# VH-VL binders against Flagellar basal-body rod protein FlgF (flgF), part 35

Target 1, 245 residues: Flagellar basal-body rod protein FlgF (flgF), of Caulobacter vibrioides (q06171)
Amino acid sequence: MDNALYVGLSRQMTLRRELDIVANNIANANTTGFKVEDLMVRTEQAKPAKTLDGSSPVKFVMDTGVARNFTQGPMTKTGGDYDLAINGMGFFKVQANGGERYTRDGRFTTNPEGILVTQAGAPVLDDGGGQITIDPRLGPVTVGKDGIVSQGAIRVGRIGLVRPDDLSTFAKDGDNLYRNTTNTAPQPVTDAQIHQGMLEASNVQPVIEITKLIEIQRAYESVAKMMDNTAELSRSAVERLGKIN
Key: E = the ipSAE of ESMFold2; O = the ipSAE of OpenDDE; V2 = 0.75 times the mean of E and O plus 0.25 times the DockQ between their complexes.

## First folded at step 12 (VH-VL; framework fv_latikafusp)

Design K111 (from K100 with light chain G94S T95D; at its last look DockQ between E and O 0.85; V2 from the best seeds 0.00; counts 0 for: pae E 2.3 > 2)
Fold by OpenDDE, look of step 12:
Structure K111 (fold): chain C 245 residues (1-245), chain A 122 residues (1-122), chain B 108 residues (1-108)
Amino acid sequence: as target 1 above (245 residues)
Amino acid sequence: EVQLVESGGSVVRPGGSLRLSCAASGFTFDEYGMSWVRQVPGKGLEWVSGINWRGGDTRYADAVKGRFTISRDSAKNSLYLQMNSLRAEDTALYYCARDSYGDWRYGAFDIWGQGTLVTVSS
Amino acid sequence: SYELTQPPSVSVSPGQTARITCSGDALPDQYAYWYQQKPGQAPVLVISEDSKRPSGIPERFSGSSSGTMATLTISGAQVEDEADYYCYSTDSSSDYVVFGGGTKLTVL
């Protein structure tokens, strides 16, 4: 098999993955707390795959994984009593999928039992890892910038706000959740604040993502064309050789 | 009593420098964002600069960007505004204001000082 | 640049309802705040987060927001309410905060 075809196929695979990531970013541009992702690629020094026509050095590109950009998304008002936004680096703690999970999606509500939960029904955890129960008889809920949840003069709990030592240790766990992939527990955050009545929008920049999408598509088409040309050249060469013999 | 007191306003020549101070009392200073707001006599309010509660994030109005520097000292419960390359248009009453949160972008300016007058004239 | 637009002046008779409007493109997504300033005094927060009234502010003061417009309403305006009023909001896309041009309220 022509080295050019192999390299082309590898490139196409990487581009396809990039396309999927960008498409996912665009799809989640309006998802609360969503963080933009990028494919990390490593360009290996050009093993000289000479195309039959000697024209274009094809570089081998290796996929090294997905990077998440945890930069602050814009915060927007909602007026919701249970809507919370984090200003700074940190995550809400929730109980989901059999363990502690983390999210930037502050769309919370109360279940019939009065427990503070995510939209999916996962309990929001306090700083001690316990559930937060709201008693409607105590009046409206106030959440301070420090995460303290109060009803009137009564402190009901404190929103658990944590951060891992290394953000790369957080893996996606579906439904806008992250899981810790290490045995080290995330630490309480002291340099971030919580805003009640607001939500954090995604940090996706749609224009940038669309631009990337177009570039990826163009690259994909270019590689496809190259591969087709290479294949045709090879076929023609074989046919010519067959005619000579 | 929660209070902000500005100082440092004076008369300076164009191109000169001035440092304003704001002394905070009656609240935990390090939990709040702070801002400088100025007002030309007889004119409206203009946001000048903001700093978050940690001091690690600052912003400036375009009119003062590159010339003014906002900072804070937690040990002294003080907010500062270093003003360099002063212009005549910088003449105003400068207010120190506390944000209800730790950020100037979100929350209300719920506490204001009485202001300090800066006059830039030849 | 992000701007908040207010009428330069509003006049009302004592006991009448005064409405001061503030228009801005970011208002659908960001809270509006209102400040009262009397001559020779520092501004005072009168409305927070579109419609919240801080402690100590008379009940006749109220705020609302719809679309790109925020409104400060003073029901039963009193002579003491004569002042300049400023709206305030943030453009989260630019991280800039902006005051409106101010409205002079006259109580005749």
Scores: ipSAE 0.620, ipTM 0.818, lowest interface PAE 0.9, mean pLDDT 92
Fold by ESMFold2, look of step 12:
Structure K111 (fold): chain C 245 residues (1-245), chain A 122 residues (1-122), chain B 108 residues (1-108)
Amino acid sequence: as target 1 above (245 residues)
Amino acid sequence: EVQLVESGGSVVRPGGSLRLSCAASGFTFDEYGMSWVRQVPGKGLEWVSGINWRGGDTRYADAVKGRFTISRDSAKNSLYLQMNSLRAEDTALYYCARDSYGDWRYGAFDIWGQGTLVTVSS
Amino acid sequence: SYELTQPPSVSVSPGQTARITCSGDALPDQYAYWYQQKPGQAPVLVISEDSKRPSGIPERFSGSSSGTMATLTISGAQVEDEADYYCYSTDSSSDYVVFGGGTKLTVL
């Protein structure tokens, strides 16, 4: 196979992954707490390759993973007693899938037992890893900036915020949740604040993502046309060599 | 008593510089965001600049961006506004204001000083 | 250049209900706050987060927000309520905060 075709195919695979990432960002432009993603691509030293017609070094694009931008999205009012936003670097802890999971999505509610839960029913954990139970008969819930949950004069608990030493250790786990991929527990956060009655919007900028989408689609078409032309030239060369014999 | 006391306002010529100070007392200074708000006599309130409780996030109104610098000093419980390249339109009473949360925009200004007058005139 | 628009003045008789409006495109997504300022004094917060009354503020003060409009209501206005009133909120990007132009309430 032609060296240009190998380079073209490698480029198309990278472009397809970039397209998937950009499409996911656009689909989540209105998802509470969503953090925009980008393909982390770096250039490696070009690998030499030779063709029958002599040598021409070619360059391969290497994919080094997905980068997630945890820059805080704008906070917007909802007035809901169980809507919480984090101002600062931190994550809510929840109990899901048999363990602790982490989220920036502060859309909470109570279940029939009065337990504070996510939209999917996962319990929200306090700073000690326990559940937070709301008694509806004790009046409205107040959540302070320090995470203390109160009903009137009664302290119900304290929502614990955590963050990892390295944000790259958090991997997507569905339902707008992150899973810790290491054995090192995330650290408690003391420099972030909770805002009751607000939610964090996505940090996706749709115009920028749409521009990236257009660029990727055009680059893919250009590579596809180049590959078609190269394949036709190679086929023609093989046919001419067969006639020489 | 919880209070904010501004100082440093004076008469300066256009192009001059001035540093305003705000001394905080009666509360834990490092728990709160802070702002400068100005008011031209006989006119409305105008937000000038804000700084969060840790000092790492600062913001400026467009009219003062690049000319003014907000800062805070935890050891002295003080907020500062360095004003450079002053113009006639900067003439106003400058208030120091405490945000009710640790952020200068998602809370309310629940404590205000009495203001310090800055006059920029030829 | 996000703006909050208030009427320049509102006039009521003692005992009447005064309503001061504040309009802004970001108000559906951002809380409004209300400040009272009497001549020669610093502003005083009278309504927080659209409708919450701080401790020490008379019950005749209330607030609401619907769509792009926030409203300060003073039920049974008294002569000492005569002051300038400012609304305050964040822009649509949550990058800046802004005051309204102010409303002079006259209670005669």
Scores: ipSAE 0.565, ipTM 0.788, lowest interface PAE 2.3, mean pLDDT 86
ESMFold2 (binder alone), look of step 12: mean pLDDT 90; pTM 0.915

## First folded at step 13 (VH-VL; framework fv_latikafusp)

Design K112 (from K94 with heavy chain S35H; at its last look DockQ between E and O 0.88; V2 from the best seeds 0.00; counts 0 for: pae E 4.3 > 2)
Fold by OpenDDE, look of step 13:
Structure K112 (fold): chain C 245 residues (1-245), chain A 122 residues (1-122), chain B 108 residues (1-108)
Amino acid sequence: as target 1 above (245 residues)
Amino acid sequence: EVQLVESGGSVVRPGGSLRLSCAASGFTFDDYGMHWVRQVPGKGLEWVSGINWRGGDTRYADAVKGRFTISRDSAKNSLYLQMNSLRAEDTALYYCARDSYGDWRYGAFDIWGQGTLVTVSS
Amino acid sequence: SYELTQPPSVSVSPGQTARITCSGDALPDQYAYWYQQKPGQAPVLVISEDSKRPSGIPERFSGSSSGTMATLTISGAQVEDEADYYCYSTDSSGTYVVFGGGTKLTVL
């Protein structure tokens, strides 16, 4: 296969993946606690594939993985007693998918048993890894900035707020959950605050993502055109040779 | 008693510099974001600058960006506002205020000082 | 820039209900705060998070928010309630914080 075609194909694959990531970002622009992702690409310093027409050298680009941006999303008021937002770097602990999981999605509620749970029904864990039970008889719930959950003068528990030493070790686990991919437990967070009655919005910037989308599409089209041209030239060359013989 | 006390206000010439101080007492200073708010006499309140509880996030009103610097000293329980390149329009009573949270954006200003007067005149 | 709009003045008779409005595009997403300022004094927080009344604030003070409008309500206005009132909020993106222009409440 012609080197140009190979390089073009590789680039197209990368662009397609980028497109998927950007599309996912846009799709989740209004998802509570969602963090924007970006494809990490490495441009090979190797000589660009010589396009037969010399018009647009396509550089070989390698996909090096997906980077998640954990920058703070804006917080939005909800007035919900069980809605919590994290200001700072940290994650809520939940029990899901057979183990401890982490989330920035603070849309919580109580189940019929009075246990604090995610919208999906996963128990929200306290700092000790236990469930938090709310007794409606004790009055309204107050969650302090330090995560202490109280009903009246009674401390009910403390919201588990943790973070890994390396954020790259958190992998997506569906439903706005992250799982720890290492054997090292995330550590308690003391330099973040919890806001009751608010939710963290996605940190996706739609305008930026749309711009990226357009750029990716243009790039994809450009590469496609290059490949078509290369193929045509090759075909023509073969035809010409065939006529000479 | 929870208290904020501003100081440092004076008369300065245009282009001059001034440093305001706010001394906090009666609460854990490092747990709260802090703000500077100014008010021209007889006029409304104007947010000037905010700093989060850790000091790592500072924000400024557009009118003072590049000229003012907010900072805090935990050891002294003090908030500061370094004002450079002062203009006549910077003339105002400057309040320091405590944010009800550590963040500068989402909390209430629940404690205020009495203000310190800054006058910029030729 | 994000702006909060208040009426410049509101008048009420003693014992009547005063309503001060604050209009802002981000108010559906962000809490409004209200401050009272009497002449020669520093502002005092009277309403937090749209409708929460801080300790020490009289019960006649209440707050509400609907859509792009926040309202400070003083039921049974007293002469001592005569002051300037300012609303405060953050923009939707969390980039800006702003005070309203202030409302002078006169109790006559």
Scores: ipSAE 0.516, ipTM 0.793, lowest interface PAE 1.4, mean pLDDT 92
Fold by ESMFold2, look of step 13:
Structure K112 (fold): chain C 245 residues (1-245), chain A 122 residues (1-122), chain B 108 residues (1-108)
Amino acid sequence: as target 1 above (245 residues)
Amino acid sequence: EVQLVESGGSVVRPGGSLRLSCAASGFTFDDYGMHWVRQVPGKGLEWVSGINWRGGDTRYADAVKGRFTISRDSAKNSLYLQMNSLRAEDTALYYCARDSYGDWRYGAFDIWGQGTLVTVSS
Amino acid sequence: SYELTQPPSVSVSPGQTARITCSGDALPDQYAYWYQQKPGQAPVLVISEDSKRPSGIPERFSGSSSGTMATLTISGAQVEDEADYYCYSTDSSGTYVVFGGGTKLTVL
């Protein structure tokens, strides 16, 4: 089997996966708290395939997963009493999908029972794993930089922030949430601050991602052209040999 | 009593160096971002530099970038500004200011010192 | 590079409403803060987060922000309100903070 065609097909599969990731980043450039992703690849030495000039190592670029850049996105004002942003490393805890989930998306609201919830209706958890209930009769809510939720002088609860020992243990779980993929609970964080009235923007840089998209499309087209040239040369050689014969 | 007290301002020659200090008292110093703001007498306020509560994130106005270094010392509850390669345009009253948040860019300057005068002249 | 633009002066008579503007491209996304400075004194925060009035600031002081413009309003200005007023905010990247050039309020 043709060594160049195997390398070309392997490259196209990797480029397709890269394209999907870049497209997802662009689609989430305006998604609150979104963290830009890159394809994790490693080059593995495959057994050499026989070529015309002898044995040369053929490298296949294989993806091994998705890397997320958890760099702080810019924080922008909204003025909303239930809009919260985290400055520092930490995640809000929410109750969703049958367990604890984690998010950087601080777009919260109250449900009809007064429970603090995400946009999808998942309860936001306090530092002890309980729900936070707001009584609309007690006036506007205040969230301090330490996460203490109050209405006037009355302490309602405390939003606890957590962080895993290794950020790679958090995986996407839909609705802008992460799940913990390990048996080790994330640890409380006290060195991050919560800013009420602000939201963390996506850390996607759209110009960079669009540039990557263009480069991936050009690389894909280049591989396709290489494969067309190889097939045409092979067909032309077979046709010339058949015509001579 | 919450207060900030600046010191170290003096007269220096162009190209010289000076270190400003700001002593904090009456609050938990390590909970807040800190800033230096300067004002030429009779002119407006100009932000110079900021440092977050942990000290790991520092930022500088373009006019001082590469010449000034902000730092903080938790043991002494003190903020510093090391000023190198001083120029005549650096002549100003230098204020120490506390950020209402731990980050140097997202809150109000809610506590100010009285300032320390730096004069750069031949 | 990022600037906040204020008028250099505003004049009103006592009892009239003074309005001091601050223009900046990042103001739709960043809070504005207002500082009053009387001669020989350190600045005093009078409006926080566009419109919040700190304790001890008279009710005649109010603030708003719409589009690229923040406004400090002093309803029923008094002679004691004569001072320099500075707006303060951050650039769109959150990397740098900046003061406006200042507005001298004269209350005749």
Scores: ipSAE 0.359, ipTM 0.703, lowest interface PAE 4.3, mean pLDDT 85
ESMFold2 (binder alone), look of step 13: mean pLDDT 92; pTM 0.933

Design K113 (from K94 with heavy chain G33A; at its last look DockQ between E and O 0.76; V2 from the best seeds 0.00; counts 0 for: pae E 2.3 > 2)
Fold by ESMFold2, look of step 13:
Structure K113 (fold): chain C 245 residues (1-245), chain A 122 residues (1-122), chain B 108 residues (1-108)
Amino acid sequence: as target 1 above (245 residues)
Amino acid sequence: EVQLVESGGSVVRPGGSLRLSCAASGFTFDDYAMSWVRQVPGKGLEWVSGINWRGGDTRYADAVKGRFTISRDSAKNSLYLQMNSLRAEDTALYYCARDSYGDWRYGAFDIWGQGTLVTVSS
Amino acid sequence: SYELTQPPSVSVSPGQTARITCSGDALPDQYAYWYQQKPGQAPVLVISEDSKRPSGIPERFSGSSSGTMATLTISGAQVEDEADYYCYSTDSSGTYVVFGGGTKLTVL
């Protein structure tokens, strides 16, 4: 009975983590370049604190982390000169949070100095790790599929795309950014193209996530009901035992 | 001079096979996705098949899926369409078209060939 | 099954403005492209990405898109503009491309 309640509590904890992840996915269904997340769960056993005469083991479900799906999201038009989308596997490189960061979010703009920046003000880096400066007097910006940034006949720079050897080495770093968790630099990409005037939408499928949300809520309520029924059975048994002496 | 030249169109019986070729020149072939677009004389344009710049992603209109195979050869700067199990409804002028990007989903066909005529009749 | 709908014909006099429409449910999210085709010739791209005019295309050609409708506008149409015009775009999934049925522009 007590083991059943412990298993129920462990399931509720896992369901709460799943709920948080699904809610975050739904909240980011319209976030440019967002990559859907899922709970990575590995089942483990753990024992409660031992008593003098021993105790019963209890199973816990241990969270091993969050998995992220980097599948290409659909690309949609915006018409904005500083809106860029990557078609293929690769990331924009930006300077943020004291180092290089990476993003699929191509919503860029210029700061007052003319530097190409993200929505949060982080400089977008060229293929050599330098900043890209736009002179407003040189006319509209064009970005070619190879990442070359031009104003008329003048080449301003080239947006460099990179990718890690293993996508699992990129971890979420806030502001729709990823950081490299290894000491191995991501490699330049030639296997992707940049599309000016488009943005990559989230790869979240809202109907699927909402269905998961409903299923998680129902599972949570079922566990809570089971625990309430177990408590009611114990109360009824105590009442019957109080009459039987 | 940038151009696309189709060849291989002919008269063939229903159920027959035909291979169309498209020779590209004057541009870097491997930077662009390619498509076949057909047109029945006197009718509108119909996209038939597309292949991305690296050749790993191919797509087909429902009317030709399973019967046609698109391919490209970087060494020869050439696009191909293998057409099997031909039907009378496949009778059309077949254009080779270059997409402005490496993915036929997101660009424009900015360069067209003159087309090669395929006639399927008994 | 995604479809782009165009009127089958449009007629104008020389010097008048011709407007050719293209309707499709995915056009709010996908660029429209316009092709001109004269008899016996391959199509020629006249408008890219809703409104951009490729090099060599006369300034009388312009394009716009609003909601589910894209419009090709030929201001001051000339006799040589008489042709078939096709809109072209990507379907709602971003997987397939489709041409509209075509519009015959007559300039008499």
Scores: ipSAE 0.584, ipTM 0.810, lowest interface PAE 2.3, mean pLDDT 86
Fold by OpenDDE, look of step 13:
Structure K113 (fold): chain C 245 residues (1-245), chain A 122 residues (1-122), chain B 108 residues (1-108)
Amino acid sequence: as target 1 above (245 residues)
Amino acid sequence: EVQLVESGGSVVRPGGSLRLSCAASGFTFDDYAMSWVRQVPGKGLEWVSGINWRGGDTRYADAVKGRFTISRDSAKNSLYLQMNSLRAEDTALYYCARDSYGDWRYGAFDIWGQGTLVTVSS
Amino acid sequence: SYELTQPPSVSVSPGQTARITCSGDALPDQYAYWYQQKPGQAPVLVISEDSKRPSGIPERFSGSSSGTMATLTISGAQVEDEADYYCYSTDSSGTYVVFGGGTKLTVL
């Protein structure tokens, strides 16, 4: 009985975490550049805890971490001169939180100094790690598919587009930023394109996430019920034994 | 001069197979996504298939999915459309078109060939 | 399936302004492209990304998009502008691409 409760509790914790992840996905379904997350779970082949009532055995599920799906989100038009979308696997380089960070959120603008920055004010870095400065006097900005930023005939920089060797090494760093958790620098990307005047939408599929949410909730309720039943049975058993003595 | 030249169109029987070719010249072929677009004479344009600039992503219209295969050969600057299990409704003029970007979904077809006629008839 | 709806035909007198509309649910989120096709010829891109005019296209051609409707405008229509015009776009998810049904422009 104790094992059943323990297994149930463990499952509930995992389900709760799943719920949080799914909820976060749904909440960010309209967030530019957001990537859907999923909880990785491992089902242990251990003998399912026998519920006293013969109900569906609750399997022990271990949380093995969060997987981020970096699949391409749909690109949406904005017409903004500084809005950029990546088509392919790659990330924009930005200077934030004391170091180089990465993002798929291409909502960029210029600060009063003419520096290309994120909405939060973080400088967007060029391929060399430098800032990109826009001079309004030079005319409108054009960003080519290769990331070259031009004003008229003048090249003002190239958008830094990089990719880690292993995407799992990118950790969330808040505000749609990722940080590299390794000592190996991400490499320049040559097989992705940048589209000016577009933004990448999240790759969240709301219908799928809602479905998951419902499933998780049902599972959670089921486990809760099982635990309650088990507890009640245990209590009753003890009471009965007490009466016999 | 930038140009696309289609070839391979012919008369085939239903259930038959045909391979279309598109020869590209005058531009860096590998920098552009390519598509096939067909048109029944006197009718409208229909997108058939697309391949991105790297060739790693191919997509098909529902009408041809499972029957047609788009491919490209960088060495030959050529686009291909392998058409299997041809149907009468596949009869059309087939254009190859260059997308202005590496993805036809988000770019424009800025260069077109003159088309090659495919006739599926018993 | 995603669809773009165009009027089958539009008629204008020389010198008048022709407007060809394209209706699609995804147009608020996706760019429309316009192609001109003259009889016996391959299509020619006349408008890109709703309103961009490619080089070589006369200035009388312009494009706009508002809501679920894209519009190709030909100001001062010329006899040589008589052609079929097709809009092109993708759905919001980027999964489907489609041409409109085409509009026959007659310049009388």
Scores: ipSAE 0.728, ipTM 0.864, lowest interface PAE 0.7, mean pLDDT 92
ESMFold2 (binder alone), look of step 13: mean pLDDT 90; pTM 0.893

